# VH-VL binders against Ferredoxin-fold anticodon-binding domain-containing protein 1 (FDXACB1), part 27

Target 1, 94 residues: Ferredoxin-fold anticodon-binding domain-containing protein 1 (FDXACB1), of Homo sapiens (Human) (q9brp7r531to624)
Amino acid sequence: LYPPCYVHDVSFWIDQKKGFDELEFHTVARAVSQDTIISIQFLSRFQHPKTQQVSLCYRLTYQTCDKALTQQQVASMQSQFRKEIQQHLYVIPR
Short names: E, the ipSAE of ESMFold2; O, the ipSAE of OpenDDE; V2, 0.75 times the mean of E and O plus 0.25 times the DockQ between their complexes.

## First folded at step 15 (VH-VL; framework fv_sotevtamab)

Design v6 (from y1 with light chain Q27E; at its last look DockQ between E and O 0.83; V2 from the best seeds 0.77)
Fold by OpenDDE, look of step 15:
Structure v6 (fold): chain C 94 residues (1-94), chain A 123 residues (1-123), chain B 112 residues (1-112)
Amino acid sequence: as target 1 above (94 residues)
Amino acid sequence: QVQLVQSGAEVKKPGATVKISCKVSGYTFTDYYMHWVQQAPGKGLEWMGRVDPEDGETKYDPKFQGRVTITADTSTDTAYMELSSLRSEDTAVYYCARDYYPDISYWRYFDYWGQGTLVTVSS
Amino acid sequence: DIVMTQSPDSLAVSLGERATINCKSSESVLYSPDNKNYLAWYQQKPGQPPKLLIYYASTRESGVPDRFSGSGSGTDFTLTISSLQAEDVAVYYCQQYYGHPTFGQGTKLEQL
């Protein structure tokens, strides 16, 4: 018997001067998810050919064994995560 | 060429405040962060914090948080580091250092440095 | 904070010989979005500020002699001087910039 896993991707634009703090990204993810994120995987880097703006994509996997975790709960956490990274990491979610 | 010129040595008493300046030339001041690094006599290097001269945004090391204030004056191309509540252990050479940000890094390495400013804290 | 630990604390090398300085980070400094190791090396001589030698673990700063090279990945890094010159006597520091900038404690390189 395995608890369900929920996978969500997040993409965002980066301010190239400010940069992207990956460590803080992980910290915020764990905080928002209340430590239900078991994996954060970098997926891809995209640079817009015209604007030269850089976008990153990460995959977040949610899972917990000690409490019920629903798809709706994860969706809510993911939404909050997008808000938090926009406020704290100088990124713009896509 | 890029130059970072710091103000002269300071002698302070415990509890006092010191403010060091770093005037830059040879590049656009607002394009790069300015960092401050502490080096106690015979010791290593410790990052104190940085300012984005463009918008004044700062980051500080928790060790100095609450005592250090880093600012930038774009009208004079000068960065400042103010350290309050001075202690004897604050006796050190303080460096301003320009960063270079490759790609999309948030934290930085430092390609140009000021000559350093000695601050001596003694009763 | 990522802790940087250099080894040795000091070493003496004869002129013309190879000098090797190691640096370990408590966490990986490989930055996924760039696939680069965010590690720099500095040289500091007495009474002078540090001088940037290497960034991205292995890229020489402009003007740095070819005898200086950086290698390594993840948590283990090495600065190598292939043939020590008299002017290379100095203290060397590694610095990571994957997280909050932190420096190694320094390695004093002397002439034997």
Scores: ipSAE 0.729, ipTM 0.921, lowest interface PAE 0.8, mean pLDDT 95
Fold by ESMFold2, look of step 15:
Formats: C-alpha cells, structure tokens, sequence
Structure v6 (fold): chain C 94 residues (1-94), chain A 123 residues (1-123), chain B 112 residues (1-112)
C-alpha cells in the first residue's frame, strides 16, 4: 500500500518579454511544499486568440512516503504556491 | 552587421574599481538583454549578470558578492559593467554578449559577443 | 546551479577524421513549454570571443558548416565534427540556458 496522493493543476499568464523561468518554478514548488510535491507535469500552453497572451498549465502531485497528507494540508500548500509564483515569477495565476 | 565593441584593456590595483563599456550597433539595443561573462586566463567562461536595457532590470550571479553593477545607457546604445573591490583573482578577459530572444524562455543563449576586455589586477 | 561537465578535456584528431565531444548536465535542461533542450555549443579560438555553433542541442547557427552537428537530450549531449578541418582547432564549450547560464570546462581540440 502507498500513501494517498493529491493532484492539483495550476495555470497562469506569463510576461512574454521577461519570460518564464521553469527551473525557478520547480524550485518554488519544492520550497513551498517542503518537497511534498513529487511530480510536476507540463500540461498545456495556450495563446489567447484576441490578446495574444500566453498561459501555461502544470499538474502538481502531492505525496509523502512517511506521513499521509490531508486535503486541507494540500489545499494550503497549493494556495501558498499560487501566491509565491505571482510574487517571484512574472506570472498572474488564473 | 551586429557589433558589440568593448573598451580597451585596463590595469588596476587591488581594491580598485573597473568599468567596461560595450557599444552596440546593427540592432535595436532595447530588444535584447546584455550579459557579461568572465574568463580568467586559461580558464572557462563564467556568467556574471545581465541587464534589460528597456527598463534597467538586472540579475547577478552571487559569486561576485554584490561587487558587480551592470547598466545600460539607451541614449548611447552602450552597456556597462562595473566591478568593485578588485582582487587579483579578477584578472580576466570580460565579454559582453547579446542573448537571443527565443519565444517565452527566461534564460537564453548568446549569439553575438564583444571582442573582450583584459583587466589585469596587480599590486 | 546546473553543473556542466565536458569530456575529454583535450583531444587530438587527424585532418578529415571525426571528432566527438561530450557534455553532461547535472540536471535536465529540457524546457517543457517548447519541448526543446536548452543546450548550446561554442567554439573559441585563441584571442577571440566564443562563437555560437549550436543551440537547442542540435540546431546549427547560420553560417556554421554542416560538418558540425549536435545531438542528445535531457542531460547527455554530444558535439560531432564529421571531418576535421585545420580551422576547427579551438576550445569548445557547452552551455545550458535552462537556468542561469553555466558552461562546461571546455575541450581543447587539436590537429594530430
């Protein structure tokens, strides 16, 4: 038996001139979750047909080996992660 | 046609400051970041930092301990790198390098380089 | 930081023969939004600045002879010169740009 895991997607608009730093995105994810995020999957890239704005979508999988996570703990981590990327990565969460 | 022309070689004493210029021609200066790269004699290449000439935003490698300042002057299409508190280990050739703007990435590769500026730090 | 390690440190190859230079990154350099490896190769001759040869691991820069090719993905990359010319004597560097730029230590290529 494995501990339960939780899956949450995050999407956001980027600043195309400044660009998107995927390595820093991974670093923020690991820091906020204290390495509870075990997988980060790129899902899609969308360009708005009217504004030409670009958004990206990633899937985060939360799990620990030693202690089961709760839905509330994961929701808190996800909320903080959305806040942190807005502050540090030139992105606007959707 | 794209050219990055750097200022001439300099000799400095420990503790001094050096400021190297990189004058650009053949493209729109504010469309591309300008980077600075150090190469000590017989050694490899080390990234120092960059500036966005459009708004002056900078990013630095902490290895230079806050001693580097990179600026851009859009009235003269010239970038500058200032390195303070010089040490003998700072003896190197310094390059300015233009990045290429590849789609949506934050970090980029360098398609044009200046000719290099030798800085010698000795007592 | 992403550490870039080249091998060999130096290499001697006869004119017309194949030269192979390897580069390994400590972490993947694949940029998910465009599915490209953010790896470049540069050639540097004595007294000159580096010259871009390859970007996206395998795309030749304009004006680079077709004897130069790049391959690999993720963390393992190779620069190949299919038939060495005298003017190819230089130091070669790999560089990643997935994170802030870091370079391999260089590979000195000489004519045997």
Amino acid sequence: as target 1 above (94 residues)
Amino acid sequence: QVQLVQSGAEVKKPGATVKISCKVSGYTFTDYYMHWVQQAPGKGLEWMGRVDPEDGETKYDPKFQGRVTITADTSTDTAYMELSSLRSEDTAVYYCARDYYPDISYWRYFDYWGQGTLVTVSS
Amino acid sequence: DIVMTQSPDSLAVSLGERATINCKSSESVLYSPDNKNYLAWYQQKPGQPPKLLIYYASTRESGVPDRFSGSGSGTDFTLTISSLQAEDVAVYYCQQYYGHPTFGQGTKLEQL
Scores: ipSAE 0.765, ipTM 0.897, lowest interface PAE 0.8, mean pLDDT 91
ESMFold2 (binder alone), look of step 15: mean pLDDT 91; pTM 0.931

Design v7 (from y1 with heavy chain Y100F; at its last look DockQ between E and O 0.86; V2 from the best seeds 0.77)
Fold by ESMFold2, look of step 15:
Structure v7 (fold): chain C 94 residues (1-94), chain A 123 residues (1-123), chain B 112 residues (1-112)
Amino acid sequence: as target 1 above (94 residues)
Amino acid sequence: QVQLVQSGAEVKKPGATVKISCKVSGYTFTDYYMHWVQQAPGKGLEWMGRVDPEDGETKYDPKFQGRVTITADTSTDTAYMELSSLRSEDTAVYYCARDFYPDISYWRYFDYWGQGTLVTVSS
Amino acid sequence: DIVMTQSPDSLAVSLGERATINCKSSQSVLYSPDNKNYLAWYQQKPGQPPKLLIYYASTRESGVPDRFSGSGSGTDFTLTISSLQAEDVAVYYCQQYYGHPTFGQGTKLEQL
């Protein structure tokens, strides 16, 4: 009885000197998706055993209350989100 | 021994500019951000902004954006805060503060503070 | 901005008694990657800079007496001084660092 939802994960390497701003990550997600992302769940932190680089993984859930999103619309939002975090958060999407 | 030593008190007229120094010792200056915090007389603490001494990147609180310039000189291990277009409301003690050891977070708490610099703005 | 609200604005406590200071944030300050609350407490005595007491909501900074403790999570935090000493008379500030730093308005702790 609920509208369909789409779940997509995003993972990325961080710049450990600059650090990762989780609040800004949430802000960018809401802005890019026009609040279509209804939840953002932290999944994991991974440290590469050789390079010591750190990556983070988050799960995004897309849904609207009034109209179904298509998979293509969500894919477009996800792609734009990946570009925006790279530009604003010192991260390299994986 | 980590030490943050600020320049002395200043008296300024409205519309002037003040530049406060914060010289550090006892740690690698480029490994930590340097922040500036305002405390008006009898008031609480207000974050103004920060600089990364390694590359000069800055962030400012919107309240001060456009009037504050924060810089770092790695040849002298000294950070600076310059506040322009001074108003009587800018009368305050200004602190430099170091954020904590490197971690994965963008923002951190302040483990060492300078002694403070009183700036008085009066006509 | 994350607004930090302390209560009370001031309190007076007898030597040896417990003092409790509350701090509430306008949103969660839990940083998911390390699962820690990004909340610090500072003590400021007259004519001195603030001094870090507590970080991650409940971890004491080195050299801070164990009568100081922090607790809480999410949006609600407490600083407790279990047995007030004369040297604990000061203003206390909470500060979040989940986003750009913001401070509570301060709580003045006085000796009854």
Scores: ipSAE 0.730, ipTM 0.893, lowest interface PAE 1.0, mean pLDDT 91
Fold by OpenDDE, look of step 15:
Structure v7 (fold): chain C 94 residues (1-94), chain A 123 residues (1-123), chain B 112 residues (1-112)
Amino acid sequence: as target 1 above (94 residues)
Amino acid sequence: QVQLVQSGAEVKKPGATVKISCKVSGYTFTDYYMHWVQQAPGKGLEWMGRVDPEDGETKYDPKFQGRVTITADTSTDTAYMELSSLRSEDTAVYYCARDFYPDISYWRYFDYWGQGTLVTVSS
Amino acid sequence: DIVMTQSPDSLAVSLGERATINCKSSQSVLYSPDNKNYLAWYQQKPGQPPKLLIYYASTRESGVPDRFSGSGSGTDFTLTISSLQAEDVAVYYCQQYYGHPTFGQGTKLEQL
């Protein structure tokens, strides 16, 4: 019997001069999720051919064994995560 | 060629404030962050903080947070590091260092350095 | 903070011999977006500022002799001088830039 697992992807544009703090990204993710994120996987990097802007995509996997975790709870955490990275990491969610 | 020229040695008393300058030439000042690194006598290197000369945005190491102020004057292509409430342990050589940033990195390594400024804190 | 630990603290090597300096990070410094290790090496001689030798763990800075090489990945890195020259006597530092910059404590390389 395994607890439910929820997967969400997040994509965002970065400021190339400011750069992307991946370490802080991980820290914020685990904080917002209250440590229910068990995996953060980098998926892809995209550079817009016209604007030359760069976007990144990560996959976040949520799972916990010690408490109930619902789709709604994870969706809420994901939404909060998007807000937090926009405020702290100089990124623009896509 | 790229050059970073720092102000001269300083002698201060405990509790005082010191402000060191770093004038750059040979590149566009606003295109690169300017960092400051502390090195106590016979010791290693410690990152203090950095400024984006373009918008004045700063990041500081928590160790120096609250005592250090890093600024940039784009009209003179000069970066500054101000350290207040000086202590004896602040006696060190302070370096300004230009960063070079890899692809979309947030933190940086340093390709050009100033010659260093000795700050001596003694009663 | 990512802690950098070098080994040894000091070593003496004969001219023409290989010098090896190790650097360990408390966590991986592999940056996912470009799949590169955010690790640099510096050389510092007395009375001078540090000089950049290697970045991305293994890429030599322009003008650096090819006897200097960097290797490693994740948390374990090595700076190698294939054939020590007299002018290579200095203190060497590793530095990660995956998080806010932190340096190793330094390795003093002397001529034996």
Scores: ipSAE 0.743, ipTM 0.922, lowest interface PAE 0.7, mean pLDDT 95
ESMFold2 (binder alone), look of step 15: mean pLDDT 91; pTM 0.926

## First folded at step 16 (VH-VL; framework fv_sotevtamab)

Design k1 (from v5 with heavy chain S105T; at its last look DockQ between E and O 0.82; V2 from the best seeds 0.77)
Fold by ESMFold2, look of step 16:
Structure k1 (fold): chain C 94 residues (1-94), chain A 123 residues (1-123), chain B 112 residues (1-112)
Amino acid sequence: as target 1 above (94 residues)
Amino acid sequence: QVQLVQSGAEVKKPGATVKISCKVSGYTFTDYYMHWVQQAPGKGLEWMGRVDPDDGETKYDPKFQGRVTITADTSTDTAYMELSSLRSEDTAVYYCARDYYPDITYWRYFDYWGQGTLVTVSS
Amino acid sequence: DIVMTQSPDSLAVSLGERATINCKSSQSVLYSPDNKNYLAWYQQKPGQPPKLLIYYASTRESGVPDRFSGSGSGTDFTLTISSLQAEDVAVYYCQQYYGHPTFGQGTKLEQL
């Protein structure tokens, strides 16, 4: 039996003075998802040509071997993750 | 031209509080974080915490959380580290260190250091 | 915390010879957004503050002699002094800044 695998990207503007803590980003992702995020892949860095603001994009892969995840469970985890990174990492999700 | 000048050595009794100053010159104080690093006699370096002089935000190592207060006074371009409830194991040299503000990273390395302040805690 | 482990604890090298100091991190210190290793090296002489030598694992700080070089990636890093000078006798520390700063225990470099 094949457990579902869900892929969701997250992108966000960073606070360039405070900076972005990638280690803490990974920690928050795994904590909020209770370790169902099995892969966190950096995709891109973008600097807005007008405002000079920097955004980052990561790809999250959700999967568990123990029980099947639903789309609703993953959507809930993704929503909570977006809130947590905004609250703890000085980022503004897009 | 960049200088970090710390206050002089101090001798304290157990249970007392010490407040060390670090006055900067040669750069814009609010553009860089100020860190504090402990080095016990004959030991390695241990990061204690830092302050953003621009808004006063701090981050502390859990080992020192609750006893250390790091502040910045932008009117005098001076950072402070206050360590309370002193114990004999707090005898150490304390350094202020400026980080470099590279690119977009949250954590940084230290390009300029103060001369160090010896704090001796003795009964 | 990211644990930094240096080897050896002490090293004696003849003038003009190569000195090699190793530093290992408990996890990768590669920062994805800029693809750089967040690893620095410091030199400390008795009674003095640490002096920055290397950052980004291999970039020499301004004013540092070119006999100092850093290399490595991920979790394994090396500081090399290609031809030891008498003034290079000191304790050397590696430091990661991928997470909150932690330092290696130090390596004492002596003249043989």
Scores: ipSAE 0.751, ipTM 0.893, lowest interface PAE 0.8, mean pLDDT 91
Fold by OpenDDE, look of step 16:
Structure k1 (fold): chain C 94 residues (1-94), chain A 123 residues (1-123), chain B 112 residues (1-112)
Amino acid sequence: as target 1 above (94 residues)
Amino acid sequence: QVQLVQSGAEVKKPGATVKISCKVSGYTFTDYYMHWVQQAPGKGLEWMGRVDPDDGETKYDPKFQGRVTITADTSTDTAYMELSSLRSEDTAVYYCARDYYPDITYWRYFDYWGQGTLVTVSS
Amino acid sequence: DIVMTQSPDSLAVSLGERATINCKSSQSVLYSPDNKNYLAWYQQKPGQPPKLLIYYASTRESGVPDRFSGSGSGTDFTLTISSLQAEDVAVYYCQQYYGHPTFGQGTKLEQL
């Protein structure tokens, strides 16, 4: 009876001049997921040894008991999220 | 020595527009964001918005969105804040304040401030 | 917006005594990518702009006396003046910069 849990990671390059707005990142994530995200966890920071560009990785956990949530629905929301963060944040999904 | 020097006090009527300046020296203008902060008499501090002098990109507080315009002139190392449709509640001291933007953080704290510009709005 | 609430609104402290000002944020201001609290403290004297004292919750700005210290994490922060000096009489503000910058309402520190 416990609702299924889906986990997806997202990685992106940040603009080192503009910086990364983590609060907005969370806001966009919850909006796109229609509040089905129960956890957003920062995983790692990576700096490219040659280009010195910085990338961040987050883990998003989706779960809801209100209605059926499928892997396909979550994948769709994750895809939309990648598009939204590129439009609203100074980041490049990878 | 880093200096932010603002233009002088202004007296305006309701509905008018005011534009105040902040001229910088002692550092590279385009390497820092320039912010504007409002402080009504005897009240606290309110962030209004900021400009990236390098490319002119701006962010505004929703409270001032639509009435405030922040710009930067790199030829004179001067930032500007224009506030339109002035109201009596806009009576305040306005500060310019810099932050160093070559940082992986998005929002900032403010290490140097202008001396402030008093804007009085009265009929 | 993240709301910042300081306490107390005002306090009077004797010279040489400890002054403690608290600041609460409506949500955490811990920035995950560098595990730092995005919280600053300012001092403002009459007729002057604010002066940066502390950033990243506990790092003193250059030139700030050692008697000033910042502590806390997440949503609860404290500015401490270990031994109040006459020149420390001022209004103090906390400011978060995890999101859109917002300030506490200020704490007026007077000499008792």
Scores: ipSAE 0.756, ipTM 0.925, lowest interface PAE 0.7, mean pLDDT 95
ESMFold2 (binder alone), look of step 16: mean pLDDT 91; pTM 0.933

Design k2 (from v5 with heavy chain T30D; at its last fold request DockQ between E and O 0.94; V2 from the best seeds 0.87)
Fold by OpenDDE, fold request of step 19:
Structure k2 (fold): chain C 94 residues (1-94), chain A 123 residues (1-123), chain B 112 residues (1-112)
Amino acid sequence: as target 1 above (94 residues)
Amino acid sequence: QVQLVQSGAEVKKPGATVKISCKVSGYTFDDYYMHWVQQAPGKGLEWMGRVDPDDGETKYDPKFQGRVTITADTSTDTAYMELSSLRSEDTAVYYCARDYYPDISYWRYFDYWGQGTLVTVSS
Amino acid sequence: DIVMTQSPDSLAVSLGERATINCKSSQSVLYSPDNKNYLAWYQQKPGQPPKLLIYYASTRESGVPDRFSGSGSGTDFTLTISSLQAEDVAVYYCQQYYGHPTFGQGTKLEQL
């Protein structure tokens, strides 16, 4: 029996002047999730037709075989992740 | 049209501090990040760090973090690199380099370079 | 820290012949949001700063002769000079900018 997987999407606006550091994004994700993230998938890029702002969307998949992972734990990690990327990356969560 | 002109060669003792400058022309200084790259004699290139002249935000390579300070003066269109606690291994040519970002990247490549500044550290 | 490794360290090629330089990254430098490889190539001659040749792995910088070309994806990249000219004698560096910039150790290209 495989452990359950939890999937959460995250979308955010980027600062085109500063740019988006995808490598750091992955690093922060792994740190916040305590290595329970098994997949980070880029989903889409959106550009606002009027403001020209760019938004990115990623899908994070959580799973671990070491211990029981609950939906509540993942939700907490996802919430923390949104806070961390806002603090460390020049992004604004949507 | 774009030019990056660096200050002249420096000779320092171990433990000293050196500060070199990079004056730009031909473009809007605060629209691009300014980077510094080290090249020891006969060796390769090593990125040291960068500064955003617009807000002064900096990023440093872990190898140099704690000893290097990169600043920018928008009133004179000049970037600076200060390296403290100099050691013999710091003997190298130091380049300032402007980056270019065609889209939404955070890290970038370097389209224009200064002529380089030789720093010699010897007792 | 993304490590860049070039091969060979040194290369001697006759005028008019093809020169090939390889560059490998310790991890993929493919940037998902724009699906481009964040890899650049530079040429450096003695006493001069590096000169940008290629960016996005295969896009030639303005003013660079068309005999220079870049190819590859993910972790394996190649710089090719289709017909070596005397002025092409130099040291060539690859550089990734997916993370904080790192360079290959350089490849010295000499005329045979």
Scores: ipSAE 0.893, ipTM 0.949, lowest interface PAE 0.5, mean pLDDT 95
Fold by ESMFold2, fold request of step 19:
Structure k2 (fold): chain C 94 residues (1-94), chain A 123 residues (1-123), chain B 112 residues (1-112)
Amino acid sequence: as target 1 above (94 residues)
Amino acid sequence: QVQLVQSGAEVKKPGATVKISCKVSGYTFDDYYMHWVQQAPGKGLEWMGRVDPDDGETKYDPKFQGRVTITADTSTDTAYMELSSLRSEDTAVYYCARDYYPDISYWRYFDYWGQGTLVTVSS
Amino acid sequence: DIVMTQSPDSLAVSLGERATINCKSSQSVLYSPDNKNYLAWYQQKPGQPPKLLIYYASTRESGVPDRFSGSGSGTDFTLTISSLQAEDVAVYYCQQYYGHPTFGQGTKLEQL
């Protein structure tokens, strides 16, 4: 049996002119979580009706064979991930 | 209509530097990224890097990092690619290519290409 | 790097016959936000730059004859010329743009 998994969603506004690099998004997720993210699922694309800004939402599932993975550890990884994508992917986390 | 016109062929010695120009017309230069692609004789296509003419941001393939400099001059609607420390393996045709901005993607495909510039490196 | 592998390396086809060129990527090139495969096909004749034929795996560029079509998804893609014309003799390249651009090694199409 494996430990319980943790699910966190991340959503963010993109810079439509620069564009969004989904492959790099996956790369950053793997690096920050040290491979504890086992699933990255695209959920939705939203266009704001007044500003026309585009927001994307992804679902991240954290799990390891390691019983030491805690809610606090996952929250820290998620927080760092949000910081990293903002700095490297031209996005503004929501 | 869209045109990308490159500077003429160059013959260089090993260790030299070459700078190729790509003059555009028929579209707003600032709105599209400009890419450079290498094609060695009898070989396939290799992406070298790109520039955003609007702010000068560049991205390079690691294979060329440190030897290639890609720039854009919006006052003349001209992009440049400079390749330093030339070796015989750099003998190739070099193309400028415009990407197409289809939606929200970071990477794009190339809808218009320059005519190519042959650079020959020989001692 | 996403590696693009084409097959065959060369083929010869009689005028009016069907030509099929395959391209395989080392990983999926599906871009989730628009659900499209980020795969393009180019034609290149000697002494000329590449010419865009197909983008999004199956969408024909404006001005490209109807005999050219693209298909496939995920990692396996195909360029088909339904009835070869003499002017179709060229080298054909696939290219992915899900990540930084990489090209297949090319397929030389000749007239039998």
Scores: ipSAE 0.806, ipTM 0.900, lowest interface PAE 0.6, mean pLDDT 91
ESMFold2, look of step 16: ipSAE 0.803; ipTM 0.901
ESMFold2 (binder alone), look of step 16: mean pLDDT 91; pTM 0.931
OpenDDE, look of step 16: ipSAE 0.839; ipTM 0.940
ESMFold2, look of step 17: ipSAE 0.794; ipTM 0.894
ESMFold2 (binder alone), look of step 17: mean pLDDT 91; pTM 0.931
OpenDDE, look of step 17: ipSAE 0.848; ipTM 0.942
ESMFold2, fold request of step 19: ipSAE 0.783, 0.801; ipTM 0.897, 0.901
ESMFold2 (binder alone), fold request of step 19: mean pLDDT 91, 91, 91; pTM 0.933, 0.924, 0.934
OpenDDE, fold request of step 19: ipSAE 0.890, 0.891; ipTM 0.949, 0.949

